VHH binders against Testicular acid phosphatase (ACP4). Designs and how they scored, part 41

Target 1, 367 residues: Testicular acid phosphatase (ACP4), of Homo sapiens (Human) (q9bzg2)
Amino acid sequence: LPEGPLVFVALVFRHGDRAPLASYPMDPHKEVASTLWPRGLGQLTTEGVRQQLELGRFLRSRYEAFLSPEYRREEVYIRSTDFDRTLESAQANLAGLFPEAAPGSPEARWRPIPVHTVPVAEDKLLRFPMRSCPRYHELLREATEAAEYQEALEGWTGFLSRLENFTGLSLVGEPLRRAWKVLDTLMCQQAHGLPLPAWASPDVLRTLAQISALDIGAHVGPPRAAEKAQLTGGILLNAILANFSRVQRLGLPLKMVMYSAHDSTLLALQGALGLYDGHTPPYAACLGFEFRKHLGNPAKDGGNVTVSLFYRNDSAHLPLPLSLPGCPAPCPLGRFYQLTAPARPPAHGVSCHGPYEAAIPPAPVVP
Below, E stands for the ipSAE of ESMFold2; O stands for the ipSAE of OpenDDE; V2 stands for 0.75 times the mean of E and O plus 0.25 times the DockQ between their complexes.

## First folded at step 23 (VHH; framework vhh_8h63_2)

Design s6 (from r2 with G98T; at its last look DockQ between E and O 0.67; V2 from the best seeds 0.65)
Fold by ESMFold2, look of step 23:
Structure s6 (fold): chain B 367 residues (1-367), chain A 120 residues (1-120)
Amino acid sequence: as target 1 above (367 residues)
Amino acid sequence: ELQLVESGGGLVQAGGSLTVSCAASGSTFSYYEMGWSRQAPGKERELVAEIYSGGSTWYADTVKGRFTISRDNAKNTLYLQMNSLKPEDTAMYYCAATYEGEYFDEFDHWGQGTQVTVSG
């Protein structure tokens, strides 16, 4: 389909590199954690700041012709989860996207950019309601009790027993989530040049990654991936589509919405799109939705707008163009709505959520 | 590894009040998202309340306005103040926790529970 100019962009990105969330009991580095991670567990590192600044600079270049180099509050809205690392990531990203507004610019040109958030308990848009959603737990249990999942878990019985012995961490109850915590700690330590224990061989790390992929698949994939998505990533997907619809209906000047969030936010969104690729989104990974004028016959395919997706998961390479399954890019917006409808919550709401509400605030009145 | 021990359960009359506590052992208590779940005989486990490390809270509709969750990071202790108790609140109450902020955030630490029985 012939493409026209951009009219709206939605971006969802993971925070930058962080310190490990936890230490396992026999972690050789736990006693010096305050030296290794001076800002504390789970906090954004200096490398994480650099990654987000680089992402912002990439976005500046990509949207050079679309988005003013000056921040204009009516054109850009930024929302983060209420975590230091996601708030700081948004700020670092914005320093790259709007360099003249960045801290350290000459006093007359520096201008802080608001990053909006809500309390964690109230964040129905960017956070999973897993603990308060019995239906989601039923769906997850169905996936974890399936023969395919249980056969894989049985194949790892010996490995999981050895992992308990090496780490001193009990795996009773939630073996795969606890195994993921071990992998997360090891990967954070390795990324920062720390020696890994001898038992954490390349083969062990590969097995931990395979276990993580199975567990992620159970959370966002088949069986009943669409219903899981209605409770999770489909909420955000629906908000992205509804925000564009609102912008068009009201003629708003808003051009870009940015969401600073977590790996689970991206994984759930990928699940809703049918685009989970078997890997965890790396730090500063960015999934973008680009809405463009459709220059073809407006009566064909129900409209004048197409949706294109990109995924930036490696700053050393160009972002990957993605296609919605069943709709090669550029996907007409009407078909995008139709194909994603099963994964998006219905208007009356779902078991763990009320009726849909827009993620962006009304335009502020100015005296 | 985080260990959770509940206490303070007991028998109370309908309309009464009770506080249950959860003592956590570990130097990183302040990083945990925590909550209370309950299970009555023959019923599914129900999440009652949550508190995040930043202090925001969530309550199930069945207890909202009657129950208050709080935490004291200096004492490594989670509390649930239960007021205006009803016979329907009779259950085993479990303390639960997970490390804050990444992955799917499911609870992965559980206490053994404390029994609350409301007569009347």
Scores: ipSAE 0.592, ipTM 0.837, lowest interface PAE 1.8, mean pLDDT 86
Fold by OpenDDE, look of step 23:
Structure s6 (fold): chain B 367 residues (1-367), chain A 120 residues (1-120)
Amino acid sequence: as target 1 above (367 residues)
Amino acid sequence: ELQLVESGGGLVQAGGSLTVSCAASGSTFSYYEMGWSRQAPGKERELVAEIYSGGSTWYADTVKGRFTISRDNAKNTLYLQMNSLKPEDTAMYYCAATYEGEYFDEFDHWGQGTQVTVSG
C-alpha cells in the first residue's frame, strides 16, 4: 500500500542509563557506591539524561512535519511510570522533542511540559509483571517447570555455583533474576569505566546474558505466550489501539502518546507482538507505532489505516523497521487487530484467577 | 543483603486486632517495595498487601478494608495492622521486599515469618 499521511503515533521507550539496581556481597565497589552513584542505586545518570535528550531530538527530526514546533497539550500526551529515573527520562526526552521544555537562554522562554503518572500500585499499563496477579505467576511457573527450561538450568548449575563463590550470593535453586541482577551490576559498572573483577570474564558475562535470555523467555515466550501477554504487554498494546480508535472516532486533535517506562515494559510489549528477539532493550530504546491513512477501498483491506512499527535500539543507526508476524509492513489496521487479538485482553477483561480473582479492566484511554 | 525480621504474631480472637511488624536491615529502606504475604496450612502463599517506595498501597480483596500496610522509613520498619480478624486469616505472615526496579521485578527478600492464629 502506498504511504499515506501520518495521523497518530504511540511511543514506548525505556529510561536512560542508570546506576545498578543492586550490589552483591563481594562487590569490590560496594564500599564506594555512594560516591560512584551519588543519586543512589537505580537512579538515572547524567549519561542517561544525555541519551534521552538525544532520543527526543531524534523524535523531533522524525516528526518535524507532523508535530507543531511548540508543545500543545491537545496534541501530545506523556505518561510515565512513577519512578524517578523514568520521570526524569521523560523530562529529558521532552527537552529534546520540544526545545522550549529545556532550561536555556533566555530563561523566560522555558516552558516545562507536564508528565503524567499514576501511583505504582495502580499502574496496570506500564508496570509488569503484576505481583498481585496469581495467574501470571502460574503461567510463569509452567514455563519454568517445562523440560526445556529445566534442562537449560541444569546445564548452568555448575556455573551458578561458581558464581556464588565469586559474588557471595545464593544463586543455585533461586530465581534467575538474581543472576540477572549480578549481570546488571557488572554491566553498569563496566559502562561507567569501573574495572570488573577478574572472574567476570567475557565468557562469564556471555553466560549470564544467556541465562537472562532464558529467564526473559519464560516471561514473554512459550508456553502460553499469548495468555501471558494478555496479562502484561497486551494491555499496553490494547491501550495504544484504543487511543487511536478514540482519537479517530471523536476527531480529537491528539497526535502523539508517549510512554516513559522500563525494559520489562518493552519486553512485555515485544512479547505481545511476537517480536522478542532474545535481547534486552538497551537504555533509551524506543518502540514506535505509526498510524497512517490511505486512500482506498476500506472494505477490502479492513479500513484505510495502516500501522508501521519501528524499533530504535542504537542511536548510531537508523531505527529498525519491524513487521508483525504474518502481516506486511505497513500492516493494515484490520489485520493488525486480528493478529494481535490473542495477545490482547478481551473486552470483558482478564481475570488473574487464584485466591484473589480480580479482573484486570481494560487500560484507560489517555484523555 | 537486606534482612527482614517479622514480629508481632500471636493468638487473637475473631473480631480482634493485631499488628505485625517487619524490621529491615540496610540504609536504603525507603526505596524498597515492600509486601506482606501469608501462607495457611495446605494452601499456597498469597500476597495480601503491598506498599511501594512512593507510598502507594495495594490490598487483596480478602483483606481490603480490614488490613492496613504502612512503613516508617526512619525506623526501617514495615507494618501490617490487621483489624476484624477472621479464622480464615490464620496463617504464617511473611515480610517481603525488593528494591524498586525493573525487569519483571519480584520480591527478592523474605523474612522467616510470624504466625498469626485467629480463634473462632
Scores: ipSAE 0.755, ipTM 0.889, lowest interface PAE 0.7, mean pLDDT 92
ESMFold2 (binder alone), look of step 23: mean pLDDT 82; pTM 0.836
ESMFold2, look of step 24: ipSAE 0.564; ipTM 0.821
ESMFold2 (binder alone), look of step 24: mean pLDDT 82; pTM 0.834
OpenDDE, look of step 24: ipSAE 0.731; ipTM 0.879

## First folded at step 24 (VHH; framework vhh_8h63_2)

Design t1 (from s1 with G98T; at its last fold request DockQ between E and O 0.72; V2 from the best seeds 0.70)
Fold by OpenDDE, fold request of step 25:
Structure t1 (fold): chain B 367 residues (1-367), chain A 120 residues (1-120)
Amino acid sequence: as target 1 above (367 residues)
Amino acid sequence: ELQLVESGGGLVQAGGSLTVSCAASGSTFSYYEMGWSRQAPGKERELVAEIYSGGSTWYADTVKGRFTISRDNAKNTLYLQMNSLKPEDTAMYYCAATYEGEYFEEFDHWGQGTQVTVSG
C-alpha cells in the first residue's frame, strides 16, 4: 500500500556535548578543570547547546509540513530527564524547532517552550533504576559471567593493568565501568581540543571503546536481551506505542512527543528494538518513530498504520533509516507490536517496576 | 575522588531508632546520587534507599515508612534515619554514591560500612 500521511512522531535524543563526568588522578588537565569546564563536570557545553540547536533546526526542516510553525501545547509534548544537561538540551532543541524560541528572536515575540520532567527517583521511563532492580542485576550477572564476557575480560587484563598505572586509578571491582569513565574523560577532552597524554594513543582509545562496547552489550544485548529490555528500553518503547494508540483512539491533536535523555536511554531503546550496533550514541543523536497511515484497505499484519524508524547520529549526513528485525520498512504497526512484544513489559507489569502508564498531555478541553 | 565514611551504627532494641551518617569528601557532593545499601550475614547486599541531587528519594519496600534518607549538602553528609527497627534490619550498612547520570547509574563510591544490630 502506498504510504499515507504522517500522523504521529516520537523522538528520543541524547543531550548535547558535555564536560567529562570525572577526572583521574594522573589527568594532566585536572588542575585546570574549573577553567576548562566552567559549569562543572557533566554539564552541557556551548558546543552541546549548538548541537541541540542544530538538531532542532533539522527537525524543523523535516517536519515543516507536519508541525505548526508555532509551538502548540496540544501538538507537541517534550519530556526530559531531570538533569541540567538534558533540560538545557531540550531547550536548545526547541529553540531550533520553533522560531518563537530561537536565539535572536525579538523580545516581543520570544516565547519560552515548556519542558516537562519528573523527579529523578520517579523517572522509570527515561532513566532506568538499575540499582533498584534486583532482577536486572541478576540478568547482568548472567551476562558478565558468560564465557564470552569473561574471555574478553581476561584478554584485557594486561591492558587494564597498564591503564591503572597510566591513570593512577584503581580499577578493582569495576574494571570495565571505570575504564569507561576514563574513556569518557579522554573523549571529552579530545573533543575540546585538549591534548591527550601520550599513553592515550589511538590504539588505547580503540581498546577502551571495545571494552565499553562489551560492557554495554551486557546491559542491552544477549543473553536475555528481551528480558533486560522489559526492565529498561522496552518501557520507553511501550510508552511510545501507547502514546500513539491513545492519540489515535481519543482523536487527540498531539502530533509529536519528544524525549530529551541520555546515551543509556537510547542504548536501552536500541536494545529493545534489537538495533544496538555496538556504538555509543553520539551527542545529540536522535532516534525517531514515524507513524503513517496507509490509504486503502488495511494491511494484513497491522491495519492501515506503519512505523518507520530513523536514527540521526551524524549531523553531516542524512538520518539512517532503520528496520526492525523481521519487519519491512516501513513496518506494519501490528507486526511491529508482535515483534517487539518480548521486549516490552507485559500489561501486568514486571518485577521492580510494576505497571506503567504512559503520560501524555491531557486531552484539550473544548470550551 | 569522593571518599565516604559511615558512622552511627550500633546496637539497638527492636522497635528502636537509629540514625547512621555518611561523611563525604570533595566539593561536588550536591551533584552525587547517594544511597544506602545493607548486607546481612549470609545475604546479598541490597539497596535500601536512594536520594538524588534534586532531593527525590527512593526506598525499598522492606523499609518504606520506617526509614528516611536525607542529605545535607552544606555538610557533605548523607543520613539514614531508621525507625521501628526490626531484627531483620541487622546488617552492615554502606553508603554509596555516583555522579549524576553516570554510566548506567551504578554506584562507584562506597564506604567501609557501619554495623547496625537490632536485638529481638
Scores: ipSAE 0.768, ipTM 0.898, lowest interface PAE 0.7, mean pLDDT 92
Fold by ESMFold2, look of step 24:
Order: C-alpha cells, then sequence, then structure tokens
Structure t1 (fold): chain B 367 residues (1-367), chain A 120 residues (1-120)
C-alpha cells in the first residue's frame, strides 16, 4: 500500500541511563556509591538526561513535517509511570522534541510541558499486573516448570553456586531474577567507567545475559504467549489502538501520545507483537507506532489506514523498521487488528482471578 | 541483602482486629515495593496488599475496606492492620519485597511467615 500522510503516532520508550537499583553484598564499589551516584539508587544520571534529549531531537527531526515545533496541548499527550527517572526522562525528551519550549532557548519562550502520571499501584496501563494476577502467575509457573526451563537451570547450577560465592548474594527462591540483579549492577557500573571485579569476566557476563534471556522468554513468550500478552503488553497495545480509534471516530486533534516507562513495558509490548528479539531494550530505546492514511481500499482491513512500526535501539544508526509477522509493512489497520487480536484483552475483559470476573480495567479513552 | 521477619500473628475471634509487622534489614528499605501475601491450608498463595515506595497502595477485593497496609521507612517496618477478621482470613501471612520499576517485578524476597488464626 502506498505511504500517505501521518495521522497519529504512539511512542513507548524506556527511561535513560540510571544508577544501579541495589548493590550486592561483596560489591567492591558499594562504599563509594553516594559519591558515584549522588542522586541516589535508581535515579536518572546525567548520561540518562543526555540520552533522552538525544531521543527527543531524533523525534523532532522525524516528525518535523507532522508535528509543529510549538507544543500544543490538544495535539500531544505525555504519560509516564510515577518514578523520578521516567518523569525526568519524559521532560528531557520533550526538551529535544519541542526545543522552543525548553531551557536554553530565550527565557521568554520557555513554557513547561505537562507530563501526566497515576499512582504506581493504579497504573494498569504501563505496569502489567503480574503479582495481582493469579492467572498470569499460573502461566509463568507453567513456563518455569517446563522441561526446557528446568534443563537450562540445571546446566547453570555450578555457575549460580559460584555467583553466590563471588557476590555474597543468596539466590534461594528466585535464582534467575536475582542473577539479573547482579548483571544489572555490573552493567551500570561498567557503563560509568568502573572496573568490573576480576570474577566478572566476559564469559560470566555472557552467561548472565543468557540467564536473563531465558527468564524474559518465560515471562513474555511460549508457552501460551498470546494469553500472557492479554494480561500484560496487550493491555497497552489495546489502549494504543483504542486511542487511535477514538481520535478518528470523534475527529480529535490529538496527533501523538508518548509513554515514558521501563524495559519490562517494552518487553511486554514486544511480546504482544511477536517482535521480541531476544535482547533487553537499552536505555532510551523507543518503539513507535505510525498510523498513515492512504488512497487504497477503505472498506477492507481498517478503512484506508496503515500501521508501521519502528524500533530505535541504537542512536548511532537509523531506527529499525519492524513488521508484524504475517503483515509486511505497511500493515493495513484491519489486518493489524486481526493479527494482534489473540494477544489483546477480549472485550469482556481478562480473567486474572478466575473466569472473567476480575477483568483488567479497560484502556483509557484518552491517554 | 534484604532480610524480612514477620511478627504479631496469633489467635483472634471473628470480628476482632490484629496487626502483623515485618521488620526489614540488610538493605535500603525505602526503595522496595512491599506486600503481604497469605496462604491457607490447601490453597494457593494469595496477594493481599501492596505498598510502593511513594506510598500508593493496592488491596485484594477480599480484604478491601478491612485491611490497611502501611510502612514506616524510618523504622524499616511494614505493617498490616487487619480489622473485622473472618474465619476465611485464617492463613500464614508472608511479607514480601522487590525493587520497583525495572525488569519483571515479581517478589523475590520473602519472610518465613506469621500465623493468623480466626475462630468463630
Amino acid sequence: as target 1 above (367 residues)
Amino acid sequence: ELQLVESGGGLVQAGGSLTVSCAASGSTFSYYEMGWSRQAPGKERELVAEIYSGGSTWYADTVKGRFTISRDNAKNTLYLQMNSLKPEDTAMYYCAATYEGEYFEEFDHWGQGTQVTVSG
């Protein structure tokens, strides 16, 4: 189908670089953490701000013909999870996207841009309900009890025992998630020029990454990947589609919705799309949904609208164009609805607490 | 490394009240998402309440309006105030925690539990 003008864009991005969330007991850098990360654990770093400003500038350039450099509240809606690092990432991003509204332009032209949020416990849109969803826990248990998962875990028994000895961190109960915490700390420290402990060789880091990939696969992939998505990333996907549907039905001026969130938000959304690539989204990674009007068949597959996807995971290269499995780009909207339907919550809601009585709240009518 | 120890369980008559506590040590308490889960004999573990570092809370429908979760970051202590107790609330109550906002946020620190028994 021939490309037509953009009519709506949805963006989901991970916050920028942050300090580590925790230190493990034998971390050689723990005594200087307040010096190394003066804003505190898990807080956005100066590099994280730079990454988000750079992402905003990329978005400015990409949408120059679609979106005015002037912020107009009826045309753009920004929502973040209620964390300092995601709220600050959204603000830094917006400084790049709307440079005339940012500090560093003439001060008389600076205008703050609102970033909306909801309390963490109420955020069913950007934080999927793993703990408060017994059905999801059952699906996860099926994945972790499967032979493939158990064989991999057994193969890592010696490695995990050595990791406990090197780190002083107990891996009892949740060995793969706790191993991920070690990897996260090491990667945050390395990104900021700290020497790794001698035991954290390239082979150790590679094994930790393999462990993370298995754990991610259990959360968003087979078995029953589509049902897992209905309870997780499909909620956000459904909200993106519903927001576009409302914009078109009511003729609203809204052109862009932006979601500042986390790696797990992107992973769950990738899982719902069948596009998880086996890697963790890097800081400031951005998944974009671009809705375009074209002159093709309006009565079939979504009424003359197509959806294109891009994934920006490396600022040194052009964003990766993505296609849904089974729908080469650009994908007609009706086909996009059809292909994603198994991964999106059904209209009567999803069953977290038994047969359909504890439904996930419906997606917001507006972001 | 975070360590969690529950206390305050016991025997209570139906309609009564009880507060269970969870003392945390070995890590920065204020950065954890915290919660209470319970498990009755022969049943699966049930998430009862959650509280986030910013203070927002969530409650299961089975306890909403009767239970209150709270935290005191200065004392590294999590609380569950249980009012209007029913025999169905009889369970082992577990304190749980995880870091918020990154990767998958399943609880990965658990206490050993404190028994609450409600008799009618």
Scores: ipSAE 0.666, ipTM 0.866, lowest interface PAE 1.4, mean pLDDT 86
ESMFold2 (binder alone), look of step 24: mean pLDDT 82; pTM 0.836
OpenDDE, look of step 24: ipSAE 0.740; ipTM 0.885
ESMFold2, fold request of step 25: ipSAE 0.603, 0.583, 0.608; ipTM 0.844, 0.835, 0.846
ESMFold2 (binder alone), fold request of step 25: mean pLDDT 82, 82, 82; pTM 0.835, 0.836, 0.832
OpenDDE, fold request of step 25: ipSAE 0.737, 0.717; ipTM 0.883, 0.872

Design t2 (from s3 with G98T; at its last look DockQ between E and O 0.63; V2 from the best seeds 0.00; counts 0 for: pae E 2.1 > 2)
Fold by OpenDDE, look of step 24:
Structure t2 (fold): chain B 367 residues (1-367), chain A 120 residues (1-120)
Amino acid sequence: as target 1 above (367 residues)
Amino acid sequence: ELQLVESGGGLVQAGGSLTVSCAASGSTFSYYEMGWSRQAPGKERELVAEIYSGGSTWYADTVKGRFTISRDNAKNTLYLQMNSLKPEDTAMYYCAATYEGEYWDEFDHWGQGTQVTVSG
């Protein structure tokens, strides 16, 4: 059936380029960190702002026929995690998406666009995983204790030992996130033209990336990937679907929901969709859900709506079309619901802190 | 590297109050997510409270309404005010921290702990 008109879009994107989250004891740049990163570690850089502005412009182009040229609060809703880098990213993105908020706009015409947020402690929608979820920790433990994980880890013992000597960190026998932090630091430094230590060779970086992938796999992959997703990315997925459903049911003018978030948010969502590709989402990566109506008999086709997924992970290339495993692209909405049901929290909620935890309501619709 | 040092533990009677503190060394304390965990003998370590860089807080159900986590960024200090203490609150209390926005399940920095003992 020929695809009908676009009726709703949900976007989830990672913040832009940031400073390293941390340093390490033998970091040659640690003493000048304040100069290198004037806004502080972990904060959005000028490059990060640029990346998000560019993403916004891309989105403007993609949805030029779909969105109004000016921001309308009834059409577009933006939610961000409550972090400086994600809030700033949202603002930069919106500056690209709507000319009225763009840099250089005349003062008289400049209009700020609201970004909504909730306290970090209450954000169960965009921040994963939650440290306050014992069940998730149990699942994670199962993954890390699995033979496959342990075998891989054992294979890197020598590597980690050498890395200890280079960094001054304790890494052997420690959580792999410590090694990941080293990678993060090195990658940020490299991206900003800083010389890396001689020991930080391409091979070392590659190995660190593999270690990182193992760690991420434990979070979003087998075993019990679906159950993990119910506690993480499935929540967000459920909210996206619920928002669409509500908009359609009530005939609301809402066209787009945007989520400014983190790599972990995208990873969790990818995990829920079965689309984790073994790579960390780059800065300003964007995963999109596009809902379209079909022209035809809904009774014959199992519904009159399809969902198309895209992933923009490289600004130099077109977005990657994604297909939900087991569903053609575009995916009939009914089939989409069925295939993602195991990864989404059940209606009665998921047990995280005791026998019962209420389902997280979908993101609010703009009144 | 961020160093955490707990203090303020001690013996207290049931129904009593106690405040434990955690002094943090290093810069950018305000950007750290902080937490208190406790471990009783023979039990697993459990998270009891968290405070984020923006000041929002979380509490375990077992301590909700009785414990208050707070921070003084100017002093690089984390606090846990414990009221209406119960014998089951007896544990080693650990201060923990991680940089904001990290999605890892565990804190990266831990103190040595301070012992809290509640007598019945």
Scores: ipSAE 0.721, ipTM 0.875, lowest interface PAE 0.7, mean pLDDT 92
Fold by ESMFold2, look of step 24:
Structure t2 (fold): chain B 367 residues (1-367), chain A 120 residues (1-120)
Amino acid sequence: as target 1 above (367 residues)
Amino acid sequence: ELQLVESGGGLVQAGGSLTVSCAASGSTFSYYEMGWSRQAPGKERELVAEIYSGGSTWYADTVKGRFTISRDNAKNTLYLQMNSLKPEDTAMYYCAATYEGEYWDEFDHWGQGTQVTVSG
């Protein structure tokens, strides 16, 4: 069926390139960190700004016929997590998306665009309750205690011991997440022209990437992927669908909602959609939800609206079209809603305190 | 390497108050996200309170309204003021920290704990 006109867009994107979050004890670059990263650890870099400008310009071009080049407050809403790098990323993105309002315009014509946020401790939409949700940790523990996960961890024992020796970093407690932090530091430094230490060979980097993929899979994938999603990415997914439903029901002029956030935000959302591709979202990666009119039978599932997804993970190539498992694009909205229901929280919410209720366990066997 | 040392635990009567402290050394304290967790005998460790570098706070429902987390960046010290204490608050209290969240944001640094015992 031919796609009709856009009526609503939701965008979720990762901030741009940043300085490393931390330095490990034997990091050869730690002694010059204030010179290398003058804005501080974890702060958005000049390259990060460029990436977000480029993303904004891509969005301008993509939505040229849908969204006015003039910012109109009733048509566009931008929400960010409360971090400098995500707030600045949203601003740089908006400079590309609304170039007439951008910095550098004459003072009489420059119009600041609001980027909304909430305190970090209160952000359940874009930051999920990892540390503060015992139920999520119970679900995660089931994944990390599974034989498959433990076998992989045991297979990396020698590698992890060598990594501790090379980095001086203890991996006790959370070896895979701590290994990811080493990879993150190495990649940030390499992207900015710093030489890798000799021990960080291509094979070491490949192994670190494999470790990261296993850890991500435990967080957003089986077992109990839908239950994990209800506490994480399903919250955002539900909000995206609810925003469109409200716009349609009330006839609101809102056309676009933008979320500036983190790799974990995108990973959790991909998990809720069943679309995690085995890779970490690169800087400025963008997952888009496009709602379009459709002339199909309104009495059937989906009414007159379809949902299409795209994922921009490489600025050198066209965005990837994505489809929900079981609903080839363009997916009727009613079907999209139905297929995502297990991953979205129920109307009464889900409790972070209490055991997960599953099928009745088998009765104990007494010898 | 960030080091965390808790102090101020002890025995308190039900309904009483107590402040526990956490001294940090070895890194820039003011940029850490900090929290208190507790572990009662035979129970899982539970997050009690968090304070972020920007000053926002979070409390578990079991302590909300009774406990207050605060920090003194000049002294590199984290506090937990505990009021209206109940026997259920009896636990080892741990100070925890992580730099800045990305990926799966979990605490990287833990103290060895200070015991709080509430009688009656």
Scores: ipSAE 0.552, ipTM 0.814, lowest interface PAE 2.1, mean pLDDT 86
ESMFold2 (binder alone), look of step 24: mean pLDDT 82; pTM 0.832

